# VHH binders against DegV domain-containing protein DR_1986, part 38

Target 1, 281 residues: DegV domain-containing protein DR_1986, of Deinococcus radiodurans (q9rsy3)
Amino acid sequence: MSIAIVTDSTSDLTPEHLAALGVTGVPLYVLFEGQLYQDGVQLSARQLVEGVRAGKAIPSTSQPSPAEFAQAYAQALEHADEVLSLHISGQLSGTVGSARLAAQEFGGRVTVVDTHTVTLGLGLQVLRAAELVRAGQSVPQIVQTLERVYPQADLRFTVDTLDFLRLNGRIGGASALLGGLLNIKPLLVVRGGRVDAGGRVRGQKKALADLAEHVRRYVSQHGGARVAFLATVGGEEDRAAVRAQLSDLHFQDMGDHEIGAVVTVHAGPGAVGVALEPLSA
Key: E = the ipSAE of ESMFold2; O = the ipSAE of OpenDDE; V2 = 0.75 times the mean of E and O plus 0.25 times the DockQ between their complexes.

## First folded at step 16 (VHH; framework vhh_7sr4_2)

Design AA7 (from J1 with T106K; at its last look DockQ between E and O 0.91; V2 from the best seeds 0.79)
Fold by OpenDDE, look of step 16:
Structure AA7 (fold): chain B 281 residues (1-281), chain A 123 residues (1-123)
Amino acid sequence: as target 1 above (281 residues)
Amino acid sequence: EVKLVESGGGLVQPGGSLRLSCAASGFTFSRYMMGWYRQTPGKQRDLVADITYEGDTKYGDSVKGRFTISRDNTKNTVYLQMNSLKPEDTAVYYCARGSTYYDILKGYDFDHWGQGTQVTVSS
């Protein structure tokens, strides 16, 4: 049976990459200045950050409607026997709920997955799923593989401020890091589908060094890794700095990625991080 | 309408065997995972066994080696062969349809249940 993969825009995979993978992305929405914008289609992360820096109110985000997912599934099923739909953590967005509701209309042909991660954490799962589909794996086999990979996966990042996470209610366990953040950088992790505290350090330099060291430890522990380097608008130089610290390390380089508008609403500008997965599971 | 009807329960002596059946209707059976759960009064419902539409099986630790889940897609029926039954296997056994929702941390959900069939193991 042929499988079509559907994901949402919080995977932060570019349209070109999605197209190359044959994956359909459904955009989430940013409510900005009273208007709804499709993530990455009608509003870029850069546009968002520019607006925020210009003094505009911090926007909010919303999930696609069930109808939008239904449409995506219907289109996919014109050419595929079944659909595998991978989505951002249900703890971070109602997206998986919308997808799940839509999937009920298709008589078991659509499998919806809560990946309990976001951005390139989700993106890497999508990539792996696509590879497994190409390898001829079934949906049950694929989700089992993803399940095995998940506890070994890691998504770490640092932000300039916790204000964005706090204001939009996605701060999760990172709330423990609130207060006394003068020249303190939070080390954050996405764990169990939510943002959590991974520690704190003084200064950006140490934060970046910590990210790099984390990658080193991960690679050593797992005998290799898929490593994606992440940044919101304003974090590009820091992303490069992290990468530079790892020039002597061997890993599967999954490239530099820009975090999209929706995730930027929550992480803020200047965020930098890494998404890690094992080479095999 | 989705319908699941269990049968085959009853009273057996320790060491005995039973075979439960669950007849499914109202959906494309071959596209869904099926499972058996059991529950005793006042306790949580526990997984006994599940089977994917491809025939891959999973068992609870307490029943491994004794119980076998199988399915016949031509009959829209899932089975639970229970051998070497023990008193602690006494429970109401429920047939369930797996949803098409997968939680990476929890696995497949089940969205429809049968009425249950009583299994009593006693000397």
Scores: ipSAE 0.830, ipTM 0.937, lowest interface PAE 0.4, mean pLDDT 95
Fold by ESMFold2, look of step 16:
Structure AA7 (fold): chain B 281 residues (1-281), chain A 123 residues (1-123)
Amino acid sequence: as target 1 above (281 residues)
Amino acid sequence: EVKLVESGGGLVQPGGSLRLSCAASGFTFSRYMMGWYRQTPGKQRDLVADITYEGDTKYGDSVKGRFTISRDNTKNTVYLQMNSLKPEDTAVYYCARGSTYYDILKGYDFDHWGQGTQVTVSS
């Protein structure tokens, strides 16, 4: 292999999917009741939600260490000439900082990218990077392509409550949505690598319709789309409802995805969203 | 220890040409993006040109069509050919090395700089 791809567990691509791509995932951690758990390895999103519902403790998260990234890079370089390392927004996590520090040890063979996104926003970039590696692009060419795609990419979602984002300090511009009336649902986006307000609507039904309408408008405006559907534990029926509203629409289906434990700490159970990219890079 | 040493600056008349060189040492040159920046007194450094280790180039708007960046990985050297020089090109020119970090919106961060070489275009 000439280029190995490394990402982190907030991409929310399953270990099976990453293995099929030959991509290494470095887990972040959940801190819960005084114990650290590796995201997706030692703790699933379902186990996290069950634990939170059973107790009163508020979980938090932490980034991988530089040493953990250095180990991942050393292992990847046993089988490849270069590493392309793609990570959750530096505005949301210190993960990219850990990766950057580790990369200094590898003589220019490791390129670290702050993707300015999270969950399947990051996951779609990882999938595209893997496609571009197979197409024979170099690391600088891949990064340039991702740079062109990013302004057209979108991550839009609703949460059951803003409490998780607020308590863990990742609410960002979405704080403008606090204090809504009963049954007012926040609409959220990732803008400039941070969570931001995307509006509010009355009731879950209208929130799901807004997500579906957004996909429709995107496909019309861009002549197509790659679309991933997302949910945290408890949002699966709502994710299916968004998809069902789009059964007449043609798009490149990037599948249904479960948001993992680390991202769930910040989004809470019952969240649902879509990640979008242009069809052509 | 990373070292970047610029040469080839000097005084030139309007419409003239200069070629700047930057000799690099202390790192694996062929693995890094390199760039040329320039600075006039009291201002921030402005991009003149950069070049990836695969040879792809980018230019600042004010120099496009007049300047050419190139690199020779066998000599660990990056060059800036400057043609059709104008008084506004007068500046200290710095060689820079790109870091191993990429911000998808901001591009490469630059982590090492040379001492600079003066280019003066008479008016």
Scores: ipSAE 0.678, ipTM 0.855, lowest interface PAE 0.8, mean pLDDT 91
ESMFold2 (binder alone), look of step 16: mean pLDDT 82; pTM 0.826

## First folded at step 19 (VHH; framework vhh_7sr4_2)

Design BB1 (from AA3 with R31H; at its last look DockQ between E and O 0.93; V2 from the best seeds 0.79)
Fold by ESMFold2, look of step 19:
Structure BB1 (fold): chain B 281 residues (1-281), chain A 123 residues (1-123)
Amino acid sequence: as target 1 above (281 residues)
Amino acid sequence: EVKLVESGGGLVQPGGSLRLSCAASGFTFSHYMMGWYRQTPGKQRDLVADITWEGDTKYGDSVKGRFTISRDNTKNTVYLQMNSLKPEDTAVYYCARGSTYYDILKGFDFDHWGQGTQVTVSS
């Protein structure tokens, strides 16, 4: 049995990275100034941020259609016996719903996973699924492994402002952080498939130190970690600063990643975060 | 149209055995997870056992070691062999088909159910 993996563009693995893994990425859309743009194909995160900073209209996003997923699945099944389809949390997007509808057309050959996460939280699951396919695991074994890993997975980040999350309706439990004093930086997590409050600190320097300390605590508690470092446009130097604070720590380095345009609509520029998983499943 | 038809229920003495069958039609049986649930009046349905299309099995704690789920993909049938039956096993037993949707916190959900077959263990 051969298995093809499909994911969506909110995994924030680049099309080049996905192609190297043999993974199909289905783009979501950014709606900006009355035009729809395919995430990472027709609009970069940098182009989006430049447009927003120029005082243009507020962007929004939309999920892929069921027809777009059906096309991806049909193409994947030309060369594979089954599809494993991994997606942004259903609590954050209708994307998994579109994938579920499309999967009904394929006689049980397509398994659709609501991963309850986003960005490199999803990206790390995609990377692990690809490793497990290469190791010869079946779809039921792979999803059981992802289920075992998930309670130990973590996604933690800061944003410059909660405004983007609030205006786009994805603020979740982080609404508890609204109305903070000047220069109070929120710390956010993904919990229950939604954005939630992870605390607050005064100033960006302390927010970056909190991210680094979180990685240290995680490594100590779990005996290791797989760590990805994330930023939206404008957060790249801060991402490097978090990494630099961990230069003495041993972990499996999953790399630096740019958060794509769709997720940037919701997180805003200048966001920085880490995604963590245990070393072993 | 997906159809699941249970059979093999009935009245059994404590310590006895029954074998339930579920005949499936209207879908490609070998591609789906299948399961057995049971329900006592006024209670929620409880998982008894499930089996993936690759043959991996899972059991509820109260039946582990006594019940065995199996499938025959050539007959489109899932079975539940129930041994060492107890009065507590009295329930309506439902065959269920897993959906193609996996929630990472809850596992596969089940999207089609049979009519159920009554199992009664005399006390």
Scores: ipSAE 0.790, ipTM 0.907, lowest interface PAE 0.5, mean pLDDT 92
Fold by OpenDDE, look of step 19:
Structure BB1 (fold): chain B 281 residues (1-281), chain A 123 residues (1-123)
Amino acid sequence: as target 1 above (281 residues)
Amino acid sequence: EVKLVESGGGLVQPGGSLRLSCAASGFTFSHYMMGWYRQTPGKQRDLVADITWEGDTKYGDSVKGRFTISRDNTKNTVYLQMNSLKPEDTAVYYCARGSTYYDILKGFDFDHWGQGTQVTVSS
């Protein structure tokens, strides 16, 4: 049976990459200045950051409607027998809920997955799923593989401030890092579908070094890795710095990625991170 | 309306065998996972076995090697062959339809259950 993959815009995979993979992305929304914008379609992360820096109110985000997912599924099922729909953590967004409601209309042909991650954590799952589909695996086999990979996956990042996470209610366990001395940088991890504290260091230099060291340890422990480098607008130089520290290390380079508008609403500008997965499940 | 009707339960001696059946109606049977749960009074309902729409199976640790789940899509029926039964297998067994929702931390859940059938293993 043929399988079509659907995901949401928080995968932060570019439209070009999604198209190359044959994956359909459903955009989330940013509410900005009283208007709704489709993530990555009507509003870029850069536009968002520029607005925020200009003193505009911090925007909010919302999930796609069930109707939008239903449309995506209906279109997919015109040429596929089944749909595998992978989405951002249900603890971070109501997206998976909308998808589930939509899926009910299709008599079991749509499988909705809560991936319990975000951005390129989700993106890497989508990539792996696409590979497995091409390899001829079934939906149950694919999700089982993803389930095995998930505990080995790692998504870590640092932010300039925790204010964005706090204001948007996504701070999770990272609330423990609130307050403290000046020039303290939080080390954050997405674990169990929410944002948690991984530690804190003094200064951005040490934060970036910590990210790099984490990648080194991961590669050593797993005998390799898929590594994606992440940044919100304003974090590009820091992302490059992390990468530069790893120039002597061998891994599967999954590229540099820009975090999209929706995730930027929550992470803020200047965020830098890495998404890691093992080479094999 | 989704309907699941179990049959085949009863009293059996330790070491004996039973075969449970669940007749399904009200949905496209071949598109859904099916499963068997069991529950004893005062305890939580536990997964015994499940089978995907493509026939892949999973079993609880306590029943591996003894129980076999299977399905016949032409009859809209899921089966549980229970061999080498033990007193600890005594429970009400429920047929269940799998959800199309997958939690990466929990797996597939189930969204419909039958009325249950009593299985008693006793000497």
Scores: ipSAE 0.699, ipTM 0.916, lowest interface PAE 0.4, mean pLDDT 94
ESMFold2 (binder alone), look of step 19: mean pLDDT 82; pTM 0.822

Design BB2 (from AA3 with R31E; at its last look DockQ between E and O 0.88; V2 from the best seeds 0.68)
Fold by OpenDDE, look of step 19:
Structure BB2 (fold): chain B 281 residues (1-281), chain A 123 residues (1-123)
Amino acid sequence: as target 1 above (281 residues)
Amino acid sequence: EVKLVESGGGLVQPGGSLRLSCAASGFTFSEYMMGWYRQTPGKQRDLVADITWEGDTKYGDSVKGRFTISRDNTKNTVYLQMNSLKPEDTAVYYCARGSTYYDILKGFDFDHWGQGTQVTVSS
């Protein structure tokens, strides 16, 4: 039984990577200056940041319509028997809701998964799912594997300001970090599908060091790891700095990734983070 | 209209066995996951067992090794074989149709339920 994988643009996997994986990405939307833009198709993260820096209002985001998912599923089912649809946390976006509504039109042939993560947290799950499909695993087997892996996965990041998360209502447990002193950097984690506080430090240097140290601990605890390095526009140098601190450490390098426009709307420019998974489930 | 009708419940002594059946209609049975839940008054409904459209099974921790879920797609029926029954297994057992929604933290959801059948284990 053949399986097609569908995901959304918040996986932050590039079109080239999606194509290589045989995965279909459905774009979310950014509402910017009264117009809707497809994430990564009609609006890049860089364009967004440039606009914001130029004094334009911070945009909002929206999920794809059920009709858009239905179209994706219909197309997938022309050449596959089943669809596995992996999406951003339902606590962060209504995307899984739209997907679920669409899936109802296809009986039991479409399985919609709330991954309770975002960006390359989601991207890594998509990658693993694709690998498992290639290995001949069934949809139930794949979701079971993902279920085992997720508790071991980690997504951590730091931001220049919590204003973007707060403004967009995605701050979650990180609200505890509000009202800090100057030069305090929040350490954030995605847990259970929402953003939580992992701590705070004085200065960016220490924040980046904390991210690096976390990777070291993770690798030590799990005997290895898949590690993806993340940054929004403006965080590229910091991302490199985190990576540089880990030059002596051995892990499966999943590469440097740019966080897309939709997630940037919420995280802001200058964010840097890491997405980690164990090597095996 | 989706319809689920349970049968096979009753009174049994500890150590005894029962076999529950759930007859399904109103949908393409073979395409859906099916499951059994149980509930006691004042408590939450708990998953007993589920079976995917491909026949993969999952069990609650308390019933592993004692209960077996199976399905017959030609009869549109899901079964729950309950062996080595204990007093703590006393509950109303519900048949459920699985949705196509999977929560990575909770597992598959269910979107339709039967009326339930009473299982009582008592000496």
Scores: ipSAE 0.554, ipTM 0.852, lowest interface PAE 0.6, mean pLDDT 93
Fold by ESMFold2, look of step 19:
Structure BB2 (fold): chain B 281 residues (1-281), chain A 123 residues (1-123)
Amino acid sequence: as target 1 above (281 residues)
Amino acid sequence: EVKLVESGGGLVQPGGSLRLSCAASGFTFSEYMMGWYRQTPGKQRDLVADITWEGDTKYGDSVKGRFTISRDNTKNTVYLQMNSLKPEDTAVYYCARGSTYYDILKGFDFDHWGQGTQVTVSS
């Protein structure tokens, strides 16, 4: 009779937000100081950044196990007919692989989606999927709608340094931006499920202006947008500055979001971005 | 073990019709997307049609309006009604089961295939 939605903690929707939607979030892990912490449950992004700045060990991340997904699916299927499971890009994490293995235990009742995105790029897909469930769409209809929306969706951001992406092996096509000159800020996108180069600009001010102009152009081209504003710890003032440049623009405000601990391990503190999608499919 | 057995292929004149069947066993048929693909020598398998467990259908451009995919969950069978057949439709036709994995760029992955049935449209 009903569809349960499962996602992972890299959606960067808070546990409270997910609970309000009736969505299950399976946490990834941060490995820090020899211990594993559940993302958003046992370790916040702020705690992670404080620990890194205090000169402690270099953190890393790991995906949930297939067993953890199987537990989530079994619980969801106690009260729903099907599960729609939406996850961080398989190009960025083994999370979707773990979910896929777990789904084998449930016949065809669990559909696992590689969303080819991360953070609020994934979060916006989760929010739209929840809306579509409420609108009475079936799982096949929902995934087809997400597929139609995806080419129109954008995730665009800047980071303080490419070092975190490089050291954690998620730099992708953004490696073309290495060796930047004085005050050159990388602009990054997610393309084909991986981090890729979106350009370079001189200085943070220009980077923030580029993010704002991208939103403005998007709204003009599509007649509207759903817009989420993102930052890792340390980027909050810059996130506010991007939003302030858009104060005259009408869009569906999907809110300000803190990028969680797992994604922060890879993006580093001080990152700022926007996630966009069309108002309707 | 998952088993897909196609039947109903054969030789037909241009403009004629054929109905392909695919008998499925070894899994809960009603929970899976099913599809028909075809392959001509030297080419990749092309989508002919697919149908979800909810009955939603999709067709390749070259067959849209001429072919109809359907399923009977009571008989665990997927059908392909092929009308107005053209010499270009000559191919081996394969039944396929969709996996539970959806790639947002590529759609459902297909993880099991039948042996195929030959359809030949005389010129």
Scores: ipSAE 0.667, ipTM 0.870, lowest interface PAE 1.3, mean pLDDT 91
ESMFold2 (binder alone), look of step 19: mean pLDDT 81; pTM 0.810

Design BB3 (from AA3 with R31Y; at its last look DockQ between E and O 0.88; V2 from the best seeds 0.00; counts 0 for: grease 25.6 > 24.2)
Fold by OpenDDE, look of step 19:
Structure BB3 (fold): chain B 281 residues (1-281), chain A 123 residues (1-123)
Amino acid sequence: as target 1 above (281 residues)
Amino acid sequence: EVKLVESGGGLVQPGGSLRLSCAASGFTFSYYMMGWYRQTPGKQRDLVADITWEGDTKYGDSVKGRFTISRDNTKNTVYLQMNSLKPEDTAVYYCARGSTYYDILKGFDFDHWGQGTQVTVSS
């Protein structure tokens, strides 16, 4: 049976990468200044950040409609027997719910997955799924593999301020990091489908060092790693700094990635992070 | 309309065997995961076994090695072979259709259930 993969724009995989993988991305939406924009299609992360810096109100986000997913599934099923649809954590977005509703129209041919992660956490799952499809694995086998990998996966990041997460209601356990001393930087982790506190340090330099050290520990613990480097607009130099600290370390480099507009709404500008997975599971 | 009808339950002595059947209708059977659950009065319904549309199986810890789930897509039927039955296996057994939703932390869900069949293991 042939399998088509569908994901959403919060995977932060570029259109070119998705196309190369044969994966369909369904865009989420950003409500910005009273207008609705498709993530990465009608509004870039940079445009969003520029607006925010110009003093415009912080935007909100919304999920695709069931109809949009239905359309994606229908198109996929024109050339595939089954659809595997991987999506952002249901705790962070209603996207998986929308996808589930749409899937009901296709008589069991569509499997919707809550990945309990976001951005390149999701992106890495999509990549792995695509590899497994190419390897001839079935949908049940693929989701079982993803399930096995998930506990070993790690998504960590730091932000300039927790205000964006707080204002958008996605702060989760990181609320514990609110307040404190001057120049304290939060260390955040996505765990169990939500944002949690991973710690805090004084100063950005130490925050970046902590991210790098985390990658080193991970690689040591797992005997290797797939490592993706992440940044929102404004975090590019910091992303490079993290990478530079790891120049002597061997890992599978999954590249530098820009976090898209939707996730930027929640993380804010200047965020930097890493998404990690084991080489095999 | 989705229908699941269980059969094969009854009274059996400890160490005995039963084979449950579930006849499915109202949907494309071969596209769905199927499962068996059991429930005793006042307790939660527990997963006994499930089988994917491609035949992969999973079992509850308490029934591993004793129970076997299988399916016949030509008959739209899922089976539960229960061997070496114990008194603690006494319950109402329910056939269930798996949803097309997978939670990475919880696995597949189920969205339709049969009426259940009573299994009693007693000397």
Scores: ipSAE 0.639, ipTM 0.889, lowest interface PAE 0.4, mean pLDDT 94
Fold by ESMFold2, look of step 19:
Structure BB3 (fold): chain B 281 residues (1-281), chain A 123 residues (1-123)
Amino acid sequence: as target 1 above (281 residues)
Amino acid sequence: EVKLVESGGGLVQPGGSLRLSCAASGFTFSYYMMGWYRQTPGKQRDLVADITWEGDTKYGDSVKGRFTISRDNTKNTVYLQMNSLKPEDTAVYYCARGSTYYDILKGFDFDHWGQGTQVTVSS
């Protein structure tokens, strides 16, 4: 059976990267000043941040419709026998629900996965799924592999403020970090498909050091790692600083990534993080 | 309409064998995971065995080595061969179809169930 992979724009793999993999990305939307913009197609993360700063408006996001997923599935099934559809956590977005509704009309040929993660946590799963398809694995084998990897995967980050997460209702267990002193930086994780508290430190440099130390501990504990470095607009120098602290460490480098507009609505500008997986499944 | 019809249950002595069958209709059988579950009075349904549409199998701990799940996609049928039966295997056995939704923490859920067939192991 030939397999096509579909994901959504919150994977934060660029449309060009997805196209090179032969993967279809379905964009979510940013709602800003009464207008809907397709993530990464009609609005970049940089344009979003510039617009928010200029207009002082508070953006929100919207999931793709079931019809948009149905169109993506129909097109994929013209050239493949089955679809594997991988999506942002259902606890963070209705996106997987839209995909699930659309899949009902395809007679079992579309398998929809709630990955319980977001951004490069999802992106790393998409990359691994693409590798497994090329290796000739079946849909059941691929999802079983992703299930085995997931408990050892990690997504860890810091944000400039919890306000974006709070205003859009995705703060989760990170609400335990509210009420910190000036210059206290929250440390966040994605755990069980939602945002959770990872601690607090005083100052950005200590937050970046904590991210780097987490990668170092992970590599020591697991004997290696696949590591992606990520930032929203405004966090690029800090992302580079985290990477620089790890120059002596060997890991499989999954690259630097910009967090897209939809995720930026929730994380805010100036966020920095790492996504980790074990080397092998 | 999805239909799952079990057969082959009955009364058997300890150490005996039974073969359960589940005839499926109303969907494209070869695209779906299938499973057997069992339920004793007052307890939740327990996984006995499941089988993917690619033939990979999984068994509950208490039945490994004694039970074998198989499927015949040309007959739209899933089977459970039950050998070396024990009184503890007494239960209603249900055929189930997996959904197309995979939760990375929980696996496939099951969205359709048969009526069940009684298996009783006693002397």
Scores: ipSAE 0.672, ipTM 0.880, lowest interface PAE 1.1, mean pLDDT 91
ESMFold2 (binder alone), look of step 19: mean pLDDT 82; pTM 0.818

